# Designs tried in a protein design chat: miniprotein binders against q9bqp7. Part 116

Target 1, 240 residues: q9bqp7
Amino acid sequence: VPQNWFPIFNPERSDKPNASDPSVPLKIPLQRNVIPSVTRVLQQTMTKQQVFLLERWKQRMILELGEDGFKEYTSNVFLQGKRFHEALESILSPQETLKERDENLLKSGYIESVQHILKDVSGVRALESAVQHETLNYIGLLDCVAEYQGKLCVIDWKTSEKPKPFIQSTFDNPLQVVAYMGAMNHDTNYSFQVQCGLIVVAYKDGSPAHPHFMDAELCSQYWTKWLLRLEEYTEKKKNQ

## First folded at step 13 (miniprotein)

Design Bf11
Fold by ESMFold2-Fast, scan of step 13:
Structure Bf11 (fold): chain B 240 residues (1-240), chain A 86 residues (1-86)
Amino acid sequence: as target 1 above (240 residues)
Amino acid sequence: SPKEELLKLIEILLESVEWLLKEAEELYKMGDPWYALWLARMALDFAEDAARLAEETGNPELIRRAKELIERAKELIEEIERALKK
């Protein structure tokens, strides 16, 4: 159990809409500073097994594609992910109509893959928005906060060229989601409470995306694991 | 030697697969069958990688251990998939 406990949920907040909620989704810009990001904390506290498996995966890819081929592959994965996130932000912005959307955004296999999930998404509260945990001193940039099947969720969009998730983004995905959730729940830029998470893995070939829903209990259990990683990061920083 | 380096690689890979299977099992018991399934499938992929490398060495103990991990990964995957279909 972590030595320094802090709750993921804020008892002073409700997950129901209230008068202080903005009509347009929030998009707080990420301010670069000395406060560590969720991604950095997770990267700096990987287990030796995680580090080894990522290196082994990289070696296998280089053997298959060559050094230049691997570089092109990783660049393409990054570019496709970026375009997918930009398309989703555009689609989920409540001010846009279907006629105003770029037709090319709707032609992507990844967008086709996620259509059945999007039909269940409404009440968007935040898009590509910065969060900061004011007490625990970490920051992050979350993809989306919206209702999924009636439940307010931190939603994380992932792309995969295969039915199996991309290995680099597979490790610690639930920790990333709950870290954003805890930060938002204690960030003065936001007034609502998020208790659920959703990881959506979209497929390049248009196969139906995989929704990984995390209820409040599961989020609380992953929150404990996130707090342990944050404590490990803090200890490593002191020992540098 | 190159052969000794390969044997060390296989040993670490087998250890890492055992770690993945343990992580997947713990997450499944914790109540996250979806993430557990992703880790179990990753374990299978790396167990198959270990088996290919072990076959190249001709070391019967490493081959046996790798095949055992493949079967353990497949069993866990099937168990989780059955739970998800309920």
Scores: ipSAE 0.816, ipTM 0.936, lowest interface PAE 0.6, mean pLDDT 86
Fold by OpenDDE base, second read of step 14:
Structure Bf11 (fold): chain B 240 residues (1-240), chain A 86 residues (1-86)
Amino acid sequence: as target 1 above (240 residues)
Amino acid sequence: SPKEELLKLIEILLESVEWLLKEAEELYKMGDPWYALWLARMALDFAEDAARLAEETGNPELIRRAKELIERAKELIEEIERALKK
């Protein structure tokens, strides 16, 4: 049990978004501060086993591609992910705010992969927006807050390359999502609450993306795990 | 030698598959079948890669191990998929 328990859900906020659908999604900029990001907390609190597997995977990839080849591969994966997120932000943003859509960004297997998911996405409340949990003292940049099949979710978009999936993005994704949920639910910049999470894994080959829906119960379970990771991080920093 | 490097690669893949399967099973038990399924599918992909590479080496033991892990991954995937359809 976490020593510093804090609820994921805010009882002071209504579950129903106030009827004033903001016509424009929120985009709160991430402020550079001493506050750790969700990503940093998760990276610094990986288990020995996770670290070992990632290192082994890296060694494997270097053996297969060479050092330069691996660097190129990693850079390419990162670039593809970035372009995918940019394309999604463009798609989910109101048309009036869209600069000239780079049509080239929309012509990707990843975008093709998520088309069926996008059909079920509506009521976009936030895109690439910073969240801060003031009490627990962490920050994050969430990809999207929207309704998925009528349920308001924090949506996190992931890219996967088959047949060689990037293993780094696999283990802590649920924790990342609930961390963003908990922060948003207690961030004064947001007037609404989220109770569900959605991880969407897009595939490079355009095959149908996989939606991982997390209901309130599952989110609560992962929230407990997140709190433990945050405590571990805090303890490690006190000893540094 | 290139052969030794390939053998090391195969061993790393096999170890990774075993870990992924274990993690998938744990997540399945925790009540997250969707994420468990995702990990199990990843395990299958890695196991298939290991099998292909093992065939290139002609090492019957590595081939056997890879094939066994493929079957384990498939079984787990099927189990989780059945649970999700209920």
Scores: ipSAE 0.592, ipTM 0.829, lowest interface PAE 0.9, mean pLDDT 89

Design Bf12
Fold by ESMFold2-Fast, scan of step 13:
Structure Bf12 (fold): chain B 240 residues (1-240), chain A 86 residues (1-86)
Amino acid sequence: as target 1 above (240 residues)
Amino acid sequence: SPKEELLKLIEYLLESVEWLLKEAEELYKMGDPWYALWLARMALDFAEDAARLAEETGNPELIRRAKELIERAKELIEEIERALKK
């Protein structure tokens, strides 16, 4: 699949950040469809090595925590991630008022971890918003589109515990970001162009979050890898 | 047997760590030191897992291979960390 047949950037769209000036961030609802999601494509096209390493990690965790302890651990990881995303959406949404329950979400170590990054985030264009690539036929739900240090980015928020990372959330993170970017750039619900990505890894203990910035060139390289994964998914679906 | 299953597990774990290190090196050369660092750290964790399992078997070749992968992972991590400090 030649990348130039399906470019990540839309030549018909402005290269200017802030070309459109919505005062309220967009939140397009994700519609249930037969069209595959970014996460489904990535999960269904994992290499045998990725599958094995994930299985080995699960075996190790079960040995350490027991089956019930592992279920509790994974449920807690997902819950913390969900709460983190909800808190960030609340913080970044200018129209949202704080509630008593929301105040507790804003006090987490993960939120403390991202404070220095949030200082550099402005011009929020979309939050928890659906994207669809009409030509390539895939969908996604992105976390955030905003300016980071003056550059419009697709921003993906991640939580991490350093010595024992949740391995399932580590594989293919850059591919997920560029897949959302390419979809948004070709989605008629949006009028601007995004050329950069940002993966923010927040830490439970409040230590400073890590900003993994991806410029346009790096995004283009990962886009090529995403197109290969999408092609693999399409081939597997035909051979079911 | 359970021992044969353990040996197969170690063998494929070592193979998978080698794959992960090559993936990290490729991504580093491509221009993504941060994601490469995350994968290299993951490779170190699994290499240490392989070393623990190999030690339980007492097989000197598996122990040697696992320790070699640990050192390769540490070297790659140090290289990427130095590049990021520049």
Scores: ipSAE 0.791, ipTM 0.923, lowest interface PAE 0.7, mean pLDDT 85

Design Bf13
Fold by ESMFold2-Fast, scan of step 13:
Structure Bf13 (fold): chain B 240 residues (1-240), chain A 86 residues (1-86)
Amino acid sequence: as target 1 above (240 residues)
Amino acid sequence: SPKEELLKLIEQLLESVEWLLKEAEELYKMGDPWYALWLARMALDFAEDAARLAEETGNPELIRRAKELIERAKELIEEIERALKK
């Protein structure tokens, strides 16, 4: 149990829709500062096993593709992920328009992969929006907050070339989602309560994306694990 | 030596696969079969990597340990997949 445990949900907030809900999804820009990001906290507190497995995966890829081939592959994966997120933001926000270069992403395998999930997504509240936990002092940039099958969720979009998650971005995905959730629930820029998470893994070949739904109880359990990682990070920084 | 480096690599793989399987089992018990399944599949991939490297050494104990982890990963994957089908 973390020494200074803090609740993920804000008792002063409701997840029920009301008249003050924005008609346009919020998009608060991420400001650079000394407060750590969710991704930095997770990267700096990886276990020795996580570090080793990532290095072994890298070694295997370099053996297969060569060093230059590996750099090209990694760059392409990053760019495809970025463009996938940009396409989803445009699809989910009527005020955002796709640029000429990005319009063909609507026909990509990844976008085809998520179609059946998108039909169950509505009531979008936030897209590519910054969150900050004012008490626990961390920040993040979440992909999407919307209703999935009637439940308000923090939604995280992932890409995978195979029917299994990409190793580089697989570790700690549930912790990332609940960290964003806890921050949003305690960020004065937002007025609603999120209690559920959704990780969507889209496939390059267009095969149906996998929705990993996390209910309130599961989110609370992962929140405790996130608090332990945040505590580890904070202790490491105090000793500098 | 190259042989010592290979043995160390195999030992680290075996240790890391056991860690992944334990993490997957704990998350499954916690109530997250999907993430547990992802970690179990990752464990299988690295267990197969360890088996390939162990075969190159010709060491029967390392080969046996790696194959044992492959079977444990497959069993966990089947258990979780069966639970998800309800």
Scores: ipSAE 0.830, ipTM 0.941, lowest interface PAE 0.6, mean pLDDT 86
Fold by OpenDDE base, second read of step 14:
Structure Bf13 (fold): chain B 240 residues (1-240), chain A 86 residues (1-86)
Amino acid sequence: as target 1 above (240 residues)
Amino acid sequence: SPKEELLKLIEQLLESVEWLLKEAEELYKMGDPWYALWLARMALDFAEDAARLAEETGNPELIRRAKELIERAKELIEEIERALKK
């Protein structure tokens, strides 16, 4: 049980956004501060087993591709991910309908992959927006807050080159999502509450993306795990 | 020796597969079949890697262990996938 328990959901906020659908999604900039990001907390609190698995994967990839090949591969994966997120932001943002959508960004297999998911996405409330949990002292940049099949979700978009999940991205993805949910639900910049999470894995080959829906119960379970990781990080930082 | 290093790598992969399968089973029981499925698929990939490497060493015990873990991973994947289709 976490020593510093804090609820994921804010009882003072209504489950239904009272306000008319904001015509424009929120985009709060991430401020550089001493507050750790969700990503940093998760990276610094990986288990020895997780670190080992990642290192082994890296070693294998270096063996197959060489050191330079692996660097190139890593850079390419990162670039593809960024372009995919940029394309999604453009698709989901009402204002960017006016900017010359780089047609090249939209012609990706990843965008093709998520088309069926995008059909079920509506009521976009935030895109690439910073969240801060003031009490628990962490920050994050969430990809999207929108309704998926009529349920308001924090949506996290992932790319996979292979139908095989990358070790790095998915182990802590549920924790990342609930961390963003908990922060948003207690961030004064947001007037609404999120109770669900959605992880979408897009595939490079354009095959249908996999939606991993997280209901309120599952989110609560992962929230407990997140709190433990945050405590571990805090303790580690005090000992440095 | 390069051979000893390879053997050690294979053993470590096999241990990792066992750990991943255990976590997948636990997550499946906790009601997260999607994450469980992901871990199980990862376990399968590592087990297949271990099997290939074991074949290169010619060590029958490592080959056997890797193959057994491949089957366990496949079974778990199938179980979870069946549950998700319901």
Scores: ipSAE 0.445, ipTM 0.749, lowest interface PAE 1.5, mean pLDDT 88

Design Bf14
Fold by OpenDDE base, second read of step 14:
Formats: sequence, C-alpha cells, structure tokens
Structure Bf14 (fold): chain B 240 residues (1-240), chain A 86 residues (1-86)
Amino acid sequence: as target 1 above (240 residues)
Amino acid sequence: SPKEKLLKLIEELLESVEWLLKEAEELYKMGDPWYALWLARMALDFAEDAARLAEETGNPELIRRAKELIERAKELIEEIERALKK
C-alpha cells in the first residue's frame, strides 16, 4: 500500500465535461522545471529484471544488426514515432485543417493502422498537452484526451514494428496513462475529469491497430502501482 | 571465463523469464488480459533466447529449464488468448 495515498479521481470535478465543448483542444506547454516527468519516474524505478531484459534485447539487436545498424534502427524508430504523433495531432486538431497537411505524413502504415480507431474518436479536449500533479509533484505530456466510443479517455499512441517490437515502448504504458489521468484530474488548468485510459498500438504494416481500453476500475489498480513507483523515485532522490 | 559468463547470463535470463510470467499471471488476474498477453509473449521470446544460449553451452539442466519456461509461456498465452476471444 502506498504511504502517500492520493486519489486518481477528483470528487470535486464532474464526470461529464461541461456542455461547452471547447471548440479548440487544449495545448498547454510543458514548462522546464525541477519537477520529474512521468517518463523519468518510470525509467528511474525500473526493476532489475526490467533493466536486464532491456539490456538483453539491446545486445540481441546489436548482434543481429551490428552497432551502427542498431543505432540506425533506434533513430528510425524514434523518427517514425515522432512523425506518427505529428500526423495524429494534425488529424485530430480542428485548426490544422487549414495548414497544408504534409501528405507524406499521412501516407504511413501507422496512420492506416489507426483509421478504424479514429472513427471512434470524437470530442478532442487536449492534444500534446502538459499536465501537472501539484500535490504529488510530477509532470507529463499527454498525447490526447478525447472520447473513445463515447467515453472520455486519456489516449496514448504507440508504434510497434513487427516482428520485433521496441520493448521500451510498452512495458510501463498503463502506468504512464494513469499517471497522466491522475495529474490531469488534479491540474487546475483542466476543468474536467477523465475516468478511462486507452493505449493504441499502431503497426507499421498498416494492420489494424490494437486498442487497449482501461476502465475506471483497471485505472484505479494501475494507479496504486504508479504511486508505489513515485514513492520509490522520491526515496531514491533523497538518498542521492 | 567466457563460458562462465554465458552460464551466468542464461541463469539471469531464466530468472527474468520466470518474473515476467509471474507478472503476466498477476495482470491476468487483475483483469488486464491484453497487457498480460504482451508480457507472456515477451517471456516466450526471452525463454527461446535462453534455450538457444543454453544449447550453445551444452548444459542439459539449463536446456531443460529453458524448455519448461517456453512451455509455460505458451500455455499462458493460449489461456489468455482464449479468454480474449470470448
């Protein structure tokens, strides 16, 4: 049980966004501060087993691709991920309908992969927006807040290359999502509450993306795990 | 020795596979079959790596352990996949 328990949901906020659908998604910039990011907390609190597995995966990939090949692979994966997020932001943003959509960004297998998910996405409230949990003292940059099949979700978009997925992208994803949910639900910059999470895994080959839906109950369970990781990080930082 | 380093690596890998399977089972019980399935598939991949490495050593015990973990991973994957189809 976490020593510093804090609720994921804010009882003072209504579950229903007030009827004023903001015509424009929120995009709060991430401020550089001393506050750790969700990603940093998760990376610094990986178990020995997680670290070992990541290192083994790296070694295996280097053996197969060579050192230079692995660097190129890693760079390419990162670039593809960025382009995918940029393309999604462009698709989901009502204002960017006016900017010449780089047609090349839209012609990716990843974009093809998520098309069926995008059909169920509506009511975009935030895109690439910073969240801060003032009490628990962490920050994050969330990809999207929108309705998925009529449920308001924090949506996290991931890219996967078959047959060898990038192992780092999926290991703590549920924790990342609930961390963003908890922060948003208690961030004064947001007037609404999110109760669900959605992880979408897009595939390079254009095969249908996989939606991992997390209901309020599952989110609450992962929230407890997140709080434990945050406590571990805080303790580690005090001892440095 | 290089051989001793390899043996240690295999043992650490096998322990990590066991950990992954345990985490997958826990997540499955928590009601997240998708994430459990992902971990179980990861466990299988690394168990197969362990088996290949163990074969290079010729150590029958490590080979046996790796093969057992492969089967456990496959069984868990099949169980979760059946649950997801329902």
Scores: ipSAE 0.573, ipTM 0.835, lowest interface PAE 0.9, mean pLDDT 89
Fold by ESMFold2-Fast, scan of step 13:
Structure Bf14 (fold): chain B 240 residues (1-240), chain A 86 residues (1-86)
Amino acid sequence: as target 1 above (240 residues)
Amino acid sequence: SPKEKLLKLIEELLESVEWLLKEAEELYKMGDPWYALWLARMALDFAEDAARLAEETGNPELIRRAKELIERAKELIEEIERALKK
């Protein structure tokens, strides 16, 4: 239904590894430019209801914690998420990183939470890596591309202090994943095809993480929704 | 007035919860029960928030509408959870 429809999958690519594929996971740095990021597109095309609910959640948190307490809480959540991503990159990378810091990061409850998922993860192709859709002209920074239970996935790691219905960026999580997938599949820096997604929600207390697996059909349906959001963004930008 | 601001807040919450429930239902029909369940649980949380605020106002219509949305959210959550167990 979007006017500028484009396929999520690249028919000239395979999800099977070949001899020309790098053995070390790719980590393409994100370059700052005028091309919109996936996050920016999603933020700029939120519905009035999404905006209102996020503001109401914020107001409730401020009522509970005070303004200073909310600021501290938000900073801690951000820091915990950052440390979790750094730990996962270290665990999944065959490259050596900063050893002393990495060792401390491995001790978190979030890492314990995700252990049963990690046992099913192998064949890492990309970590903390930039993607750009050459034709649709957007960029992103994905967390991980690896095989989960034998299927090559774009994997997005999320943290939660406990199972909660409202988490920052909970809205549009599947759109974020498929946007990265479509970009990678059409980015000349990559040679393989990704057809599946995985959103992993890890818990602070070490409770088993929840794996939200998205097969190729589901990814295709979310891709259509992402294209509509990208179209909305482009139209809004033309009117400024 | 503070009461008028509260009434407006409740009305916007009710509208937003209805939107969340519709979104969750469509995603469930599309084939994503997991994400639909996350949105339905979010709808329940905000519906309960709206009910608490409505009770503070003593407005019978707002209280009724909020309770209706709580029940709709609970029913959707139960439906999706049942499907996921299969």
Scores: ipSAE 0.810, ipTM 0.932, lowest interface PAE 0.7, mean pLDDT 86

Design Bf15
Fold by OpenDDE base, second read of step 14:
Parts: C-alpha cells; sequence; structure tokens
Structure Bf15 (fold): chain B 240 residues (1-240), chain A 86 residues (1-86)
C-alpha cells in the first residue's frame, strides 16, 4: 500500500461533464518547472528487469541493423510518432479545419489504422494539454481527453510498426494514462473528471488499431501501482 | 571470457523472461488481459532469443530452460487469447 495515498478520482467533481461542451478543446501549455513529468518518474523507476530487457532489445537491434541503422530506425520511429500525433490533433481539433491540413500528414497507415476508433470518438475536451497534480507534485502532457463510445476517457495514442509491441512503449503505458487521469481530476485548470482510460495502438500498415479500454476499476488498480512508482522516485531524489 | 559473458547474458535473459511471465499472469488476474497478452508476447520473443543464444553455447541445460519458457509463454498467450475472444 502506498504510504502517501491519494485518490485517483475527485469526489468534488461530477462525473457528468457539464452540458456545455466546450466548443474548443483545452490546450494548456506545459510549463517548464522543477516538477517531474510522468514520463520522467516512470523512466527513473524502471525495474532492473525492465532496464535489462530494453538494453537487450537495443543490442539485438544494433546487431541486426548496425549502429547507424539503429539510430536511423529510432529517429524514424520518433518522427513517425510525432507526425501521427500532429495529424490526430488536426483531425480532432475543430479550429484546425481551417488550416490547410497537410494532406501528406493524413495519408499515413497509422491514420488509416485508427479510422474505426475515431468513429467512436466524440466530445473532445482537451488536446495536447498539460496536467499538474498539485498535491502529488507531478506534471504531464496528455494526448487527448474525449468520449469514447460515450465514456469520457484520457486517450493515449501509440504507434507500432508491427503488430508486435514496441518494447519501449509497453511497460508503463497504463501507468502513464492513470497518472494523467489523476492529475487532471485534481488540476484546477479542469472543471470535469475522467473515470476511464484508452490506449490506442496504431499500426503502420493500416491494419485496424487496437483499443485498450480501461474502466474505473482497472484504472484504480493501476493508480495504486503509479503511486508506488511516484514514491520510489521521490525517495530516490531525496537520497541524491 | 566471451563465452562466460554469453552464459551470463543468457541466464539474465531467462530470469527476465520468468519475471515477464509472472507479471503477465498477475495482470491477467487483475483483469487486464490485453496488457497481460502484450507482456506474454514479449516474454515469448525474449525466450526465443534466449534459446538461440543457448544453442550457440551448446549448453543443454540453458537450451532446456529456454525451451521450457517458450512453451510457458505460448500457453499463457493461448489462454489469454481465448479469454479475449469470449
Amino acid sequence: as target 1 above (240 residues)
Amino acid sequence: SPKERLLELIEELLESVEWLLKEAEELYKMGDPWYALWLARMALDFAEDAARLAEETGNPELIRRAKELIERAKELIEEIERALKK
């Protein structure tokens, strides 16, 4: 049990989004401060086994691609991911309908892959928006808050070149999502609460994306795991 | 020696595969079959890697252990996939 227990859900906020659908999704900028990001907390609290597996995967990839090939591969994966997120933001943002959608951004296998998911996405409340948990002292940048099949979710978009999971994105994705949920639910910049998470894995070949839906119960379970990681991080920083 | 380093790598890899399988089983029990499946598939991939490396050493015990973990991973994957189809 975490020593510093804090609830993922805010009892002071109603589960029902106030009927005023904000006409425009929130986009709160991430402020550079001394507060650790969710990503930083997770990276610094990886287990020895996780670190080993990542290193082993890297070594294997270098053996297969060479050092330069691996660098190129990594850069390409990052670029593809960035472009995919930019394309999604453009699709989900009502205002960007006026900007010349770079048609090239929309012509990706990843965008094709998520089309069936996008049909079930509505009521976009936030896009690429910063969240801060003031009490637990962490920040994050969430991809999307929207309704998925009528349930308000924090949505995290992932890219995969193959149906095989990219090892770097595998281990802590649920923790990242619930960390964003907990922060948003207690961030004063937001007037609503989320109870569900959604991880969407898009595939480069355009095959149907995989939706990983997390209900309130599952989110609560991962929240406990997140709190333990946050405590570990905090302890490590006190000892430095 | 390079051979000793390889043996150590294989042992660490096998231990990590066992850990992944345990985590996958836990997540499956927690009611997250999708994430469990992801970890189980990862476990299989690294178990196969361990098996290939073990074959290079010619160590029958390491080969046996790697093959056992491959089978365990496959069984878990099949179980989770069956659950997801229901």
Scores: ipSAE 0.504, ipTM 0.813, lowest interface PAE 1.1, mean pLDDT 88
Fold by ESMFold2-Fast, scan of step 13:
Structure Bf15 (fold): chain B 240 residues (1-240), chain A 86 residues (1-86)
Amino acid sequence: as target 1 above (240 residues)
Amino acid sequence: SPKERLLELIEELLESVEWLLKEAEELYKMGDPWYALWLARMALDFAEDAARLAEETGNPELIRRAKELIERAKELIEEIERALKK
């Protein structure tokens, strides 16, 4: 159990629409500072087994593709992911906010893969937006906050070349989502409550994306695990 | 020696696969069958990697251990998939 427990949900907030809510999704820029990011905390607190398995996967890929082929593969994965996120932000932004549209970004197999998920997404509150937990002192950049099938969710978009959920890089994805959720719920830049998470795995070949929905109870369970990782990170920083 | 490094690699793989299976089981019991399934599938992939490497050594104990982990991973995957169909 974490030494200093803190709640994921904010009892002073509601997930219901408010008349004071902005008409356009929030996009707060992430500023450079000494406060650690969610991804940094998770990366610095990986278990020895996680580190070993990622290194073994890398060695297998290099054996298959060569060093140059692996570099090209990694660059392509990064570029495709970036383009996918840019396309989703464009699609989910209100039309009055959009000034330029790149049709090439909107025609990828990944976008085809998520069409059935997007039909269930509405009420977008935030896109590519910075969050900061003011008490626990961490920051993050979340992909999207919107209603999925009527429930307000932190939504994380993932890409996969193989039609299998999270085969390439699955470690700590639920922790990342709940870390953003807890930060947003206690960030004064936001006024609403998020209690659910959604991880969407899109496939390069356009096969239907997999939606992994996390209800409030599951998010609370993962929040405890995130707090333990944050505590470990803080202790490691003190001892260096 | 190169053989000793290979044996060390196999031992680390076997240990890491056991860790993955334990993690998947705990997450399944916690109430997340989807994430548990993804970890169990990852465990199967690495267990098969360990079995290939163990066969190269001809060490019967390592081969046996790797094959046991493959079967455990397959059983867990089938259990979770069956639960998801309910």
Scores: ipSAE 0.826, ipTM 0.941, lowest interface PAE 0.6, mean pLDDT 86

Design Bf16
Fold by ESMFold2-Fast, scan of step 13:
Structure Bf16 (fold): chain B 240 residues (1-240), chain A 86 residues (1-86)
Amino acid sequence: as target 1 above (240 residues)
Amino acid sequence: SPKKKLLKLIEELLESVEWLLKEAEELYKMGDPWYALWLARMALDFAEDAARLAEETGNPELIRRAKELIERAKELIEEIERALKK
């Protein structure tokens, strides 16, 4: 159990998904800070096994593609992921006319992959928005907060290539989601309560995306694991 | 030596696969079959990598251990998939 436990849910906030407040911003830009990000904390506290498996995966890819080919491959993966997130932000934005749609983004396999999930997404509350846990002192940039099948969720969009999934994007995914959730629930810039998570894995070939739903109990279990990673990060930083 | 480096690589790979399988089992028990399934599939991929490398060494104990991990990964994947279909 973490030594400095703190609750993920805020008892002062409503958990009703239909509550809306026009004063709550849809998007808050992430600003550079000395306060650690969720991704930094997780990256700096990987287990030796996670580090080894990631390095082995890189070695296998370099053996197959060559060093330059691996660089090209990873650049393309990141670019495709960026475009996928931009397309989703555009599709889900209540003010879709603010930006011209890139038709090529809408025709990608990843967008085709998520169509059946998007049919169940409504009531968007946040898109590409910064969160900060004011007490635990960490920050993050979450992808989306919206209702999925009537439940308010922190939604994290992931891309994957069959048969070779991008291993870096798989480790600690549930911890990222609950870290963002806990931060948002205790961030004074927001007024609502999120209790559920959703990780959506979209496929490059357009095959149906996989929705990984996390209920409140599961989120609470992962929150405890996130607190342990945060504590480990704080101790490592203190001793450096 | 190149052979010693290969043996060390195989040992670390086998250890990491055992860690992945244990992690997957604990997450499945905790109530997350979906993420557990993703980790179990990752464990299978790396167990197969270990078996391929072990075959190159001709070391029967390393080959046996790698194949054992492949079977454990397959069993866990089947168990979780069966639970998810219900």
Scores: ipSAE 0.827, ipTM 0.938, lowest interface PAE 0.6, mean pLDDT 86
Fold by OpenDDE base, second read of step 14:
Structure Bf16 (fold): chain B 240 residues (1-240), chain A 86 residues (1-86)
Amino acid sequence: as target 1 above (240 residues)
Amino acid sequence: SPKKKLLKLIEELLESVEWLLKEAEELYKMGDPWYALWLARMALDFAEDAARLAEETGNPELIRRAKELIERAKELIEEIERALKK
């Protein structure tokens, strides 16, 4: 049980966003501060087993691709991920309908992969927006807040290359999502509450993306795990 | 010796596979079959790596353990996949 328990949901906020659908998604900039990011907390609190598995994966990839090949692969994966997020932001943003959508960004297997998910996405409330949990002292940059099949979700978009998925991209994803939910639900910059999470895994080959829906109950379970990781990080930082 | 280092690596890998399977089973019980499936598939991939490495050493015990973990991973994957199809 976490020593510093804090609720994921804010009882003072209504579950339904007030009827004023903001015509424009929120995009709060991430401020550089001493506050750790969700990603940093998760990376610094990986178990020995997680670190070992990642290192083994890296070694295997280096053996197969060589050192230079692995660097190129890693750079390419990162670039593809960025382009995918940029393309999604452009698709989901009502204002960017006016900017010449780089047609090349939209012609990716990843974009093809998520098309069926995008049909079920509506009511976009935030895109690439910073969240801060003032009490628990962490920050994050969330990809999207929108309705998925009529449920308001924090949506996290992931890219996967078959047959060898990038192992780092999925290991702590549920924790990342609930960390963003908890922060947003208690961030004064947001007037609404999110109760669900959605991880979407897009595939490079254009095969249908996989939606991992997390209901309020599952989110609450992962929230407990997140709090434990945050405590571990805080303790580790005090001892440095 | 290079051989001793390899043996240690295989043992550590097998322990990590066992851990992944345990985490997958826990997540499956928690009601997250998707994430459980992902971990189980990861466990299988690393168990197969362990088996290949064990074969290079010629150590029958490590080979046996790796093969057992492969089968456990496959069984768990099949169970979760059946649950996701319902």
Scores: ipSAE 0.579, ipTM 0.827, lowest interface PAE 1.0, mean pLDDT 89

